# Ledger of designs, part 4: VH-VL binders against DnaJ homolog subfamily C member 27-A (dnajc27-a)

Target 1, 260 residues: DnaJ homolog subfamily C member 27-A (dnajc27-a), of Xenopus laevis (African clawed frog) (q7zyf1)
Amino acid sequence: ALRIKVISMGNAEVGKSCIIKRYCEKRFVPKYQATIGIDYGVTKVHIKDREIKVNIFDMAGHPFFYEVRNEFYKDTQGVILVYDVGHKETFESLDGWLAEMKQELGPQGNIDNIVFAVCANKIDSTKHRSVDESEGRLWSESKGFLYFETSAQSGEGINEMFQAFYSAIVDLCDNGGKRPVSAINIGFTKEQADSIRRIRNCKDSWDMLGVKPGATRDEVNKAYRKLAVLLHPDKCMAPGSEDAFKAVVNARTALLKNIK

## First folded at step 4 (VH-VL; framework fv_dalutrafusp)

Design t13 (from l8a with heavy chain I100R)
Fold by ESMFold2-Fast, scan of step 4:
Structure t13 (fold): chain C 260 residues (1-260), chain A 121 residues (1-121), chain B 107 residues (1-107)
Amino acid sequence: as target 1 above (260 residues)
Amino acid sequence: EVQLVQSGAEVKKPGESLKISCKASGYSFTSYWINWVRQMPGKGLEWMGRIYPGDSDTNYAGKFKDQVTISADKSISTAYLQWSSLKASDTAMYYCARHRAVAGTWYFDLWGQGTLVTVSS
Amino acid sequence: DIQMTQSPSSLSASVGDRVTITCRASQSIRSYLNWYQQKPGKAPKLLIYAASSLQSGVPSRFSGSGSGTDFTFTISSLQPEDIATYYCQQYYSYPLTFGQGTKVEIK
């Protein structure tokens, strides 16, 4: 029987434990319930006619538990990385969570051999949403991570996430702990992803095109052409590329209207 | 001892190339981002960019993207900052710094001693 | 880019005085702000992270507060060894940006 280790990561109060509880009510057999910032459980699932034993470590997200969490990063096959769509800070902390894991794993361990499922959680509160689906999906897919919109409260997306997550881990294990070449087919480059993220964070048309206020018509058109080629929907499959392309077109139009 | 040791001071002419180094010791070099920070004479600190030595992933501040190249050689735990053609405006103290991450917080917890680069005709 | 502005640019105070430096961000950065000390001829040193958390080994006379756009850094009782330039830094968004610095001198 294949045995895998899964951990959950993310800021305090993003709903990590609720996701685990929601899914595992009929499957989860708690083996260790004492909390020092880590809740442990075990479950068995059937993927591709195989019985898989899953050890789940639900790690507390508070900085206070940093030293405790460090002991549990090793020998991990899968990570469920959770943020709250209603609290942008939790999304912006994701790079920090990845860095914490990389720091603890040291030179012998790397995250390239680990399956990540990113959960954009609490989608049931969309009226208070501060992180758009396209931004979360772009961040996730640019790193080769799975992306899911979830609600622990309603159960939306939970079963889909776990099934895809476990299937990906089985595929990784069957390929000698390495990602299969055919499983990595991202329709965009790092430059395209970085450009979309930058444009999304821009507040004015000058900044969006990467030119200084007062740039000439020629400078504006040069910057526009570079971005338009990079982000054209025919050349870029990245989430949010169409919105970014439209923003670039609109920025050029707005700037040129006021330039001779 | 956990430390970052930078290469010595450089005096160059405009148009010359230069590569300065930052050697890490006492910790896992490939597990932390290394950042480069510029300080022009009598001025404040300016972030230039960073590299993750484990996979050579880089991020640059926009104004430096086409002016410098950041690289790393993990076999000797050394990060580099390189110019293909120096300008007088590149005269500054250059620091390397390790970026530490804890539960989503980021800070520079370890700094090199700095490399003074003077570019003068 | 997020612009960080410090006030004052320089100050002179006596040993034992309470010194306060402010830092303002051009947009909300929540609590994603650090404070560094740079003594003459030396590399910067981290004092405060996440707006209010004291770095291990740093004297308790140093403190930070604030969130959003307005932040303060305080030295409760200035000592001679505190002569330095102090910098705030936001890590909310790339590129990382620093304030212009506040030079602290003793009268």
Scores: ipSAE 0.202, ipTM 0.658, lowest interface PAE 4.9, mean pLDDT 85

Design t14 (from l8a with heavy chain I100Y)
Fold by ESMFold2-Fast, scan of step 4:
Structure t14 (fold): chain C 260 residues (1-260), chain A 121 residues (1-121), chain B 107 residues (1-107)
Amino acid sequence: as target 1 above (260 residues)
Amino acid sequence: EVQLVQSGAEVKKPGESLKISCKASGYSFTSYWINWVRQMPGKGLEWMGRIYPGDSDTNYAGKFKDQVTISADKSISTAYLQWSSLKASDTAMYYCARHYAVAGTWYFDLWGQGTLVTVSS
Amino acid sequence: DIQMTQSPSSLSASVGDRVTITCRASQSIRSYLNWYQQKPGKAPKLLIYAASSLQSGVPSRFSGSGSGTDFTFTISSLQPEDIATYYCQQYYSYPLTFGQGTKVEIK
């Protein structure tokens, strides 16, 4: 039987343990005892026509457990990376979590050979939402990661996430330990993703087009043409591209209305 | 010993090119971001940009994007900061620093000793 | 860019005194703030990370507190070796930005 190692990562109190327990309530049985900072369990799942034995390590997110956590990153096939949609700082911390893992694995253990499932958790509290779905999805997909909206409280999205996650790991194993070409080709480039993020954070119309205040009509139109081609819905399938494209079109219209 | 060692002080004229270095030792160079920080005489610290030596991915502060180039040679564990044409306003102390990440937080845990660059006619 | 403003720009205190430095961000940065010490002619050294966490090997007389926009760095009992310039740094958003620095001198 295929054996895989899965770890969970993310800040304290984002609901990592609740997600794992919600899915694995009758399947997850801790082996021996929990290590301080890491809860270890074994579960068995059936994906496609295969029986898979999953060793799952639920890692505590506090800095105090860093030296324990870093010993468990190696030989990992999958990561469940969790944040709380109601607390934007937990989303902001995701790059730090990836950096921690990269530091421990080094260049010999490339994270490009690992399946990541990003869980935008606690969607049951949508009225307190501080991270939009398009924002979380863009961040995840720009890195080749799977993206899911989940609620450990209601159970929403949990089964869908685990099913897709395990299926992706099986596909990785069947492809010689490398992400399949179709999973890597997500329909947009790093430049497109970076432009969408930049535009989302822009102060005004001049900043959106990347021109200085007082730019000429020709300069505005040149900047517009470059961004419009880059972000056109037919050429860019990135989450948030439609809003970014619309923002660029509106920025041009607003600036040109006031330029002779 | 885990350390970053920078190249020696430079005295240049406006318009000259310059490339300064930051050599890492005692750790996996390709596993950590290297950052460049400027400190003008009598002034505070300014972040310029960073490089991940494992794949040469770079990020720049907008102010510095068109002024400098950050690069790295992983075969000799060395990061570089270079100017094609120096200006008097580039006179400063330049530090390299390693980005260390833990549990969603990050900081500069290791710094080079600094390279003083003086640009005058 | 997020602007970081420190107060005071300089101070003089006696050995054993409690020293307090403040740092204000132009927008909320949560707890994504570090404090560095720079002695004359030397590179900066990390003292506090994530607003309040003491770096390993740093004396316990150094502490940090605050969240959002207002942060405080404290030296509970100033020692001669603490003569330095102290900098706050936000890492909430790129580009990373530092405060202008606070010079601490012993009278």
Scores: ipSAE 0.159, ipTM 0.628, lowest interface PAE 5.0, mean pLDDT 85

Design t15 (from l8a with heavy chain I100L)
Fold by ESMFold2-Fast, scan of step 4:
Structure t15 (fold): chain C 260 residues (1-260), chain A 121 residues (1-121), chain B 107 residues (1-107)
Amino acid sequence: as target 1 above (260 residues)
Amino acid sequence: EVQLVQSGAEVKKPGESLKISCKASGYSFTSYWINWVRQMPGKGLEWMGRIYPGDSDTNYAGKFKDQVTISADKSISTAYLQWSSLKASDTAMYYCARHLAVAGTWYFDLWGQGTLVTVSS
Amino acid sequence: DIQMTQSPSSLSASVGDRVTITCRASQSIRSYLNWYQQKPGKAPKLLIYAASSLQSGVPSRFSGSGSGTDFTFTISSLQPEDIATYYCQQYYSYPLTFGQGTKVEIK
């Protein structure tokens, strides 16, 4: 019987505990822990006709529990990384959460040996969505992470996420504790992902092309050609690439209209 | 004791090269970003750039990208800030600071004592 | 770059006074704002992080509030050791930027 360790990470109130409880329900056997801010449980699941025993550490996301969380990052095979699609600040905090984990794991900060399932949670919310699916998916896939749209309230996406998550962890264990090369094929480069994120966050056409206000026609066209090739839909399969490409084309058109 | 200790004050002439240091102790040097912050005499704080000593990844503020080089030697837990050719406008106090990530937030939790660099003819 | 503007640039107050400093961002930074204290001749020290969270070991007379573009830092009862320059800093996007500083002096 394979035994794996899973932790949950993410801001307070994004629904981490609800996701775990929704999936486990009667499958979750709670165990007493004297450590404040950590809910520990054991569950048994069947993946690929194989029984695995899962130790789940549901970690409180408040800054108050920082010292406590640090004790539980080591020897982890999987992370459920959760944010709330209705509160963009919880999504923007994800890089900080990865950094907290890397601080504790030691000098190498080697999260490449850990499976991450990113949960874009609360998709059932009646409030306006503040993080688009393409945005969350691009961030996740650019890091080699699994991405899921979930609702702990409705149960949508929960079973699908856990099934894929545990399957990936089994594959990692069978590959000597390293992510299989074939499991990480995202169809785009870091440069493409970085460019899409930059363009999405740009406030004006000069910034989108990466040129200074007052750039010449030749400078605008040079910058445009570089980005158009990089982000062309035929060459970039990244989430949001089509919108970024269109933004670059439109930025060039707008700037050239006003240049001598 | 968790601390960052910077090299001593420097007095230089325009055109000279300089390399100042920031030595970390009491924690895992390679696990945290080290940032450099400039403070010109009588002025405020200005972020210059950062380095992750574990893999020497660097990021610079645009105005400093071609003015300075940030590096680190993980064997002696030391980060560096270097100029190939100093200018009078480089006269300032230079601080190194550790960037700490906690629950999705970031802040400078540990600072060096500062290195005063004076560039005059 | 995100511009951070503090008000006032300097102030003089008496021991025991309530002191308020404001910080405005040129665009929304959510709650991604820290406040640092720099005493004469010393390196800066973190007081408040994430707009309103008090750093461990920092006296409770210091507090912060605000979100988006407008932020406030308050010293409820000014003490002599609080003579310093105070800086806000955004960490919403790179490059990191600081306000110009507010110098607090005793009358």
Scores: ipSAE 0.459, ipTM 0.773, lowest interface PAE 2.6, mean pLDDT 86

Design t16 (from l8a with heavy chain T105R)
Fold by ESMFold2-Fast, scan of step 4:
Structure t16 (fold): chain C 260 residues (1-260), chain A 121 residues (1-121), chain B 107 residues (1-107)
Amino acid sequence: as target 1 above (260 residues)
Amino acid sequence: EVQLVQSGAEVKKPGESLKISCKASGYSFTSYWINWVRQMPGKGLEWMGRIYPGDSDTNYAGKFKDQVTISADKSISTAYLQWSSLKASDTAMYYCARHIAVAGRWYFDLWGQGTLVTVSS
Amino acid sequence: DIQMTQSPSSLSASVGDRVTITCRASQSIRSYLNWYQQKPGKAPKLLIYAASSLQSGVPSRFSGSGSGTDFTFTISSLQPEDIATYYCQQYYSYPLTFGQGTKVEIK
């Protein structure tokens, strides 16, 4: 039987433990005390008629446990990376979580050899959602990570996430610990993804087009043409590209209405 | 010991080129971002940019993008800050600093001692 | 770019005094703020990270609070060795930006 190591990562209070409990329930047997910031369990799952033995380390997200977490990053096959869709700061922290793992793994350990499942958690609380599905999906897919919308409270998305996650880990292990070469084209470039993120965070039309307040009509139109080509729906299939393209079109219209 | 050691003070004339260094020891150089921070005489701190030595990925503050080049040589665990043509306004103390990520938060946990660059005729 | 403004630019206080420095961001940075201490001729040293978390090895008389745009740094009982310039720094977005600094002197 295949034996794999999985860890959970993400800010405190995003629901990491609840996700694990929701899926495992009676199948999860904790072996370590939570006082050290790590809850360790062993479970068995069946993926594609194979029995897989999973060692899962539920890692506390508080900065206080930094030195303890560092001991558990090594020899990992999978990461469940969790954020709360109702608290944008938890999403914004994800790049920092990847950096913490990279710091410990060093140059010999590479996160490109690890399967990541990003869990946009607490989707049952949609009234105050602060991270759109397109935003979370874009971030995840741009890094080659799996993306799922989950609710530990309702159980939505959890079984689907674990099934795909474990299946991907099995494929990784069967390929000698390396991610199998994928022929899947994600349909967008780093420049397109970066542009969509920048536009989403802009507060005014001048910033959206990347021009200074008071730019001339010609400068506005030049910036617009570059962005419109880059983000055109026929040229960019990235999550959020349609909204970004529409924002760029609207920014140009707003600026040109008041320019001599 | 974990440390960043910077090259010695430089006195240059306007128009001259300069390359200063920051040598890391006691930790995995390729696992952490190295940042450059400028402090003009009697002024505050300005972030210039950073490099990830593992793949030479760089980010610059817009003000410095066309003024300097940041590079690294992972074979000797050394990061560099370089000018093609110095100006008198480049007179400053230059620090390198390691950027550590902890639970999604970032801060400078390790600093070089600084390199004083004086540009005068 | 996010602008960071500190107040006051300088202050003079007596040993044992409570010293308060404020830092204001031009837009919300949530809790993505650090505080550094710089003594003359030396590199900066981290004191507070994530607005309110005390760095290991730093005396408990130093504290930070605030979120969003308004932040406060406090020295509860000023000691002679605390004479330095203090800087706030946001890491919410690139480029990273620092406040102009607050110089703390003994009167």
Scores: ipSAE 0.388, ipTM 0.732, lowest interface PAE 3.1, mean pLDDT 86

Design t17 (from l8a with heavy chain T105K)
Fold by ESMFold2-Fast, scan of step 4:
Structure t17 (fold): chain C 260 residues (1-260), chain A 121 residues (1-121), chain B 107 residues (1-107)
Amino acid sequence: as target 1 above (260 residues)
Amino acid sequence: EVQLVQSGAEVKKPGESLKISCKASGYSFTSYWINWVRQMPGKGLEWMGRIYPGDSDTNYAGKFKDQVTISADKSISTAYLQWSSLKASDTAMYYCARHIAVAGKWYFDLWGQGTLVTVSS
Amino acid sequence: DIQMTQSPSSLSASVGDRVTITCRASQSIRSYLNWYQQKPGKAPKLLIYAASSLQSGVPSRFSGSGSGTDFTFTISSLQPEDIATYYCQQYYSYPLTFGQGTKVEIK
């Protein structure tokens, strides 16, 4: 039987342990507390009529456990990378989590050989959502990661995430331990993704076009043309591209009203 | 000993090419990002960009994109910063720095001693 | 790009004084702020990370506080070896940006 190692990553209190317990125990775990230490579990799943033995390491997300986590990154086939949609800092920490894993793995454990399932967790929360679905999806897909909206409390998205996650790991193993590279799954470039993310975080029209306040009409139009071509609907299939394109068009219109 | 050792001072003329180095020792070179930071004479610190030597992934500050190239050679644990055509405005101290990421937090925990680059006619 | 502004640009204080410098971000960066010390002719050294966490081996007289846009760095009792320029740095988003620096001198 195929044996795989899965770990969980993400900030404390984003719901990692509840997601794992919800799936493995097939029941809701209503009270969640910060992850403490490393919980080890073994389960059997059936994917495409094959039996898979899964070793799951639910790793503490607290900075205190840094040295403990480092011992468990090696020989991993899958990562569930969790953030809380109600707390934007947990989303913003994801690049740091990837960096922590890369620090430990070194050249023999390239993350391109690992399946990542990003879980935008706590979608059931009655509090205001601070990370839009398009924002989380763009970040995830720009890295070749799977993206899921989940709620450990309600159970929403959990079974779907794990099924897709394990199927992707099976595909990874069938492809000699490497993620399949396919043009069919590439609808945008890194530059396009980076531009969309930057535009979403812009406060004003000058920032949106990437020009300094007081830029000339020619400088504004040059920046606009570059972004409009880059984000054109015919050339960019990235999540959020249409909104970014509209934002760029609107920014140009706003700036040119005051530049003669 | 865990350290970053940079190449020696350079004196160049405008238009010349240059490649400076940052050699890592005492740790797994391919496991950590290496950043390049510029400090013009009497001025503050400017982040230029970074490289992850394990897969050669790079990020550049917009101001430096297309002005410099950051690369790394895993076989000798060395990162590089390169100019195809130097300008007088490139006169500065250049630092390399390793960053560590812990639970989503990032910081430069190890710095090279710096390479002084002087570009004058 | 996130702009980081430090205040004051320079200060002079006596040994034993409490020294405070501030750093302001052009937008909220949560607690994603580090403080570095650079002595004349030397490379920078990390003192504080994540706004308030003291780096291992750094004297306890150094501390940081703040969140969002306004941050403070404090030296509770200035020592002669603390003569340096201090820089804040945000790591909330790339490109990473530093404050312009605060030069601390002893009277």
Scores: ipSAE 0.191, ipTM 0.609, lowest interface PAE 4.6, mean pLDDT 85

Design t18 (from l8a with heavy chain T105Y)
Fold by ESMFold2-Fast, scan of step 4:
Structure t18 (fold): chain C 260 residues (1-260), chain A 121 residues (1-121), chain B 107 residues (1-107)
Amino acid sequence: as target 1 above (260 residues)
Amino acid sequence: EVQLVQSGAEVKKPGESLKISCKASGYSFTSYWINWVRQMPGKGLEWMGRIYPGDSDTNYAGKFKDQVTISADKSISTAYLQWSSLKASDTAMYYCARHIAVAGYWYFDLWGQGTLVTVSS
Amino acid sequence: DIQMTQSPSSLSASVGDRVTITCRASQSIRSYLNWYQQKPGKAPKLLIYAASSLQSGVPSRFSGSGSGTDFTFTISSLQPEDIATYYCQQYYSYPLTFGQGTKVEIK
C-alpha cells in the first residue's frame, strides 16, 4: 500500500479540523493533544483501484504552536490549506502560511513538489462572504494549487476535494515525487494575476490605472493601453480577468470625462 | 548562531556608485525574504524593498524602485543594495532584516547591525 | 500607501510609571501591526507582533492591543533600560510602512 503524509494549514477557527475528521476513521495518537497543537490520524482510501494509507497531521494554527508545527512539515506529500470565506484576514494569511512551510523545508524541500488543496471553507455562511470565489480561485491556480469551495458543517464540496486531492498525490508519487510538467497549463502570467488583484483592491479610477490624481489625458490613455493589452480577454484567461478589464475600461471613461 | 552581518560604513561623493552587502549565516538563506530599511539621520524607519533569494523575486516601495537595485547571491548567502548614482539625500543608516512568517503573521525577527552611508561633497 | 501616525512624538516619564503610545492607520489593517524598540545606535528589536502577541524573550511589562485603525502599546512599569524610540509597523499591504516613532525618555 502506498503511504502518504498530509498536513493541514490555516488560521485558527477556519474549520480545518472538521474537514479532516471525515477521513480520519482510525485512532488519534493520545500524546498529540490540543495543548501541543498537533492531532494525528490514520485513514485508508481507495484511489484508482489502489489502497492508500494516509497519515494526517492536523496542525493548530495559533502562533504559540509555531515550533511544534515546524517538526511536522518534513516529508509531506499533500497540504490541505484552509481559509474562511467569511473572514478575509484568513485568506490574506495564506501567503504567510506558505512562507512558514518554506522556512522549515529549506532549499532541498520545494513546495512545487507538494500537492496543495486550497479549501475556501464555510460557504454555508455565504450571506456574510468577504472573499469572492474568483479571488480565491485566482490565488490558488496562479500557484498551481487545487481550489475547492467547502462547508465542513454541511459536507458540501468535501468529498470532491479529497477525491481530487488524493488522486493528484498518487499522480505525484507515480511521477517520482514531481508534478507532471505536461499537465501544467494555467493560461495566465504572474503579472496578469497581480494586476487583477491590484485592480480589485483599488478605491478609485486613478488607482485602477496606476496614475496619480490630476494625470493628463495622454498619461491616462498610456496607462489604459498597457493594462488593456495585459488583461485583454484573448490574452488573459485568469479568473476575474473580465471584471478587471471592464473596470479598467470604465476607469478610463470616467477619468476622461473630467480632464481638460 | 543565526545572524545578518552588513558591510562597513561608506563615505561617497554625489554621482558615485555603491553596493552594500548583508551576509546571512546560521539558517537557510534561500527560504526567507530579506528586506532593506532606511533611516535618515534623526528620522524614522522607511521600508525600501525586499528580495526572496530562492528565486530572486523582488518588491520595491514606489519611492525607491528607480533609485536602487536589490539583488542576492545564493552561493555566498549575501543580499545587496546598490545605487548607480548617489545623491546627498541618500545619506542614511541602511538595515537589512529577515522577514519571518509565523502562523500567517509577518515580522522582522533578525536585523543586521546597519551600514552608515554618508554622501557629501 | 497606508500612513501610520503615532502619538505622542515624545514623552518623559519616571521609573515605575505606566507609559501608553498610540498608533493610527489611515485605513483598516485588521491586526497586521508590529511594534519595534530601537535604542540609540542599535538596530530595531521586535517586541509585539499581530497587534497583541508578545515576542519570546520580551518582558511581560510590554503589551499591545487594538485592531482596525486604532492601536495601543503599553509599558506597565517603565524601567531605565526602556529608554528608546518605539515604532509601529503595518504589514497589511505593500509598501510596508512605519509610524514616525515615539521617543521615550526618563525624567
Scores: ipSAE 0.523, ipTM 0.793, lowest interface PAE 2.2, mean pLDDT 86

Design t19 (from l8a with heavy chain T105P)
Fold by ESMFold2-Fast, scan of step 4:
Parts: sequence; structure tokens; C-alpha cells
Structure t19 (fold): chain C 260 residues (1-260), chain A 121 residues (1-121), chain B 107 residues (1-107)
Amino acid sequence: as target 1 above (260 residues)
Amino acid sequence: EVQLVQSGAEVKKPGESLKISCKASGYSFTSYWINWVRQMPGKGLEWMGRIYPGDSDTNYAGKFKDQVTISADKSISTAYLQWSSLKASDTAMYYCARHIAVAGPWYFDLWGQGTLVTVSS
Amino acid sequence: DIQMTQSPSSLSASVGDRVTITCRASQSIRSYLNWYQQKPGKAPKLLIYAASSLQSGVPSRFSGSGSGTDFTFTISSLQPEDIATYYCQQYYSYPLTFGQGTKVEIK
């Protein structure tokens, strides 16, 4: 029997506990009473005809529990990161959660040896979605994380997420606690992913090209060439790359219209 | 659009009071602390203090504790920095910046454009 | 208060050079350190948080490393748009404190 430790992280009210209950409800046996912001359970699952004993720690997201959470990051094989697709601030907080975990693991604790599953939750209930699938997927895959669209209410995506998540952890454990190098090839670089995310969040043409308002024609064209090479559809397969490339082309056109 | 928009530049005389603002939009105001950072002309950055808008809890750097008051009105998603009596040494660019309301990490992922305060006789 | 000492105060380098800036804390701050870029007339921009985590949208040529008291910020291949003042900041305890800044210029 393989024994693994899984934690779940995310802001309050993103539906994190509902996801855990939705999948594990009939198999989740509380062993630890939540007095310190950590809900603990032990469950057994069968992955690839192998019995896996899972210790699940559902981490309360409030700042009040920071010192308690810090003690539970060690020796983790898997992390479920949850955000609410209807509230963009919960998505933006994911980098903060990763940074909190990385601080506690330090340089000797390698996050690359941990399987992450990102759950874009509440896809059924949101009337106006704040984080589209391409944005969430790009963020997740650029870090080597699994990405799932989920609904705790309907159960959509929940079983698929847990099956893939546990299978990846089993594969990691069978590979001596390290990810196979070939398995992390996702068809784009971190620089490409970061540029797409930056461009998507830009509000004006100057910011999209990374130049100051009032930049010269030469400065605009230099910035454009750099981004066009980086984000060219032939060279970048990242989610959202086509839209980012179009935004860069349009930004250059708009700026050059009014420069000398 | 996720942004912090600060009030316009101010020119004041020593002894005058002043209240500048930082208006948040596009995100949950009570999910982030709002920080105030001072930058004197040609100098580096100084953290002055922060406020959690959900309950108006504040933390100040000792140097600024008796010089300024930080407040927030969550009904209009606005944070404030106030002086009862300005000094020439208060001449600086003042920035507001947010960090997510977790115990850590605290990093300023969004900044206001800055408010220039000039105090001279 | 935790004092952050940044070095050098300024540097001049050529496009394509590797640029290294160091930051030293007066006491151990674990990995509770951020790096910001400030271009003339603009608000600072977050580049690195938690000593080594790259902020989304920031080019991969920027990196950070270190823990405890000694930290390093690196630009692997300096670009013209990287001309700015760079600041480290600790958030291990309040008051939050910044280094004095490093001005990076092209020669």
C-alpha cells in the first residue's frame, strides 16, 4: 500500500471543502478534529489496481491559521489549489499560496517534486465568469500543474481531477519522488506564458508593448519585434498565444498611427 | 479593470492638514491590505503602514505612528492617508499598494500611480 | 527593525550582460523577501516574491535566490528596458523594510 500526503489550499469561499466532500464524502473518515484550521481525513483509493492510502489535510485559508498551516506543508506529495472562476481575486491569490508553501519548504524543499492540481471551481454557478479557461490553464500548465474545470455542486470535473491527480502522484512516487523529465514538456516556455499573462492584463497599447507613453517609433518597433518573435503562433503553442499575438500587432498599429 | 487610483497632487504650507485617497476597483477590497509607501525626492522607498479594510486594523512603522493616520471606507473601496499638521519634510511621492490578506507572503502586486505632496512656505 | 543593505548602490552594464544585485538582512528572514523594479516617474513593479518566485507576466531573465540573510537578484541578459532602480523588501516582520535601491544603467 502506497501512502501519500495531500493538502488543499485556496482562499475562503472558493468551494475547496465542497470539492473534497463531493469526491471523498463516503470514504472520508475524520480522524482529526479541526480546532486549528486544518481538517484531516484518511481515505483509501484504488489507482491502477493499486491501493493508495491518502492522508488529506484541508487547509483553512484565513491569515489567522498561518503558523499552523506552515507545519503541514512538509512531506507533501500532492497539492490541490482551488479558486472561484467568478472571483478573479481568488485566482490571483494562487501565486501567494505557492509562495507561502515555498517559504516553508525552503531551498531544500523542492516544489518540482510535488504534484499540483488546479481546480477552476464553480463553473456551473457563475453567471459572469471572471477567469476564462485559457487564462487558468496557461497559469497552471506554465508551472507544470494539472488543470481542471470543476463544479462541486454538479460534480462536473471532480472525479476526473482526483483520478488524474492521484495517478500523477503514483507515477511520481514510482519514479523515486521526482517527475520524469519528458512528462513536463508542455510545448511552450515560461517566458512565453508570462508574456501572454502580462499582455492579457495590460490596459493600454503602451503597456502591452512594454514601452513608456511617448516612446519613439523606433522604440515601439523594437519592442514589437521582440514580442512578435516570442509569441509567433509558429513558435508558441501556449493557451491564449493567438490572442496575445493579435493584441501586440494591434497595439503597434494603434501607436504608430499617431507617431510622426 | 483591477486598479488603485490615487488622488491628485497637493501643494501645501507647513502646519496645514491633508487627506489623500486611494480608490480600489476590480477586486474584492476586503481580500487585501492597503499599504502606504513614501518616496522622498531622489530617495528610496519607505513603508509607512497598512490597513485591513475588513475591520480597519492598522499597523504602522514606528517613525510614522504619530505623524499620520491611515483609514479606509469599505463602502466606497477607498483607503486614506492623513496628516493633522504637515512639515516640509513630508514633501514626497506617496504610493498605495495592496497585498493579499494572508499571513504571508506579503508582496505588492498592484500599486497606485502615486500622489505628489509638496510642502513649502 | 530589520535593516536591508543592498549592493551595489549603482552599476553600469552592457546590453546582454548578466547583472547581479545583492541584499543582506540584519537578521534571518527565511525566504520572506521581494524584489521590485522602479522606472523613472513610475510606481514600482513586483518582479520576484518569496525570494525566488517569478511574478506572473515578468520575463524569465529575472530571477532571485537566497535565504536567511543573503539574497541575490539576477538579470541573465540585460535589455534596454531593464534600466531602472531595483529594491529588495523584507516582510518577515513589520515594519516592512526596503533596501536603499540599486540603479542599473547601460554604459
Scores: ipSAE 0.000, ipTM 0.400, lowest interface PAE 15.8, mean pLDDT 81

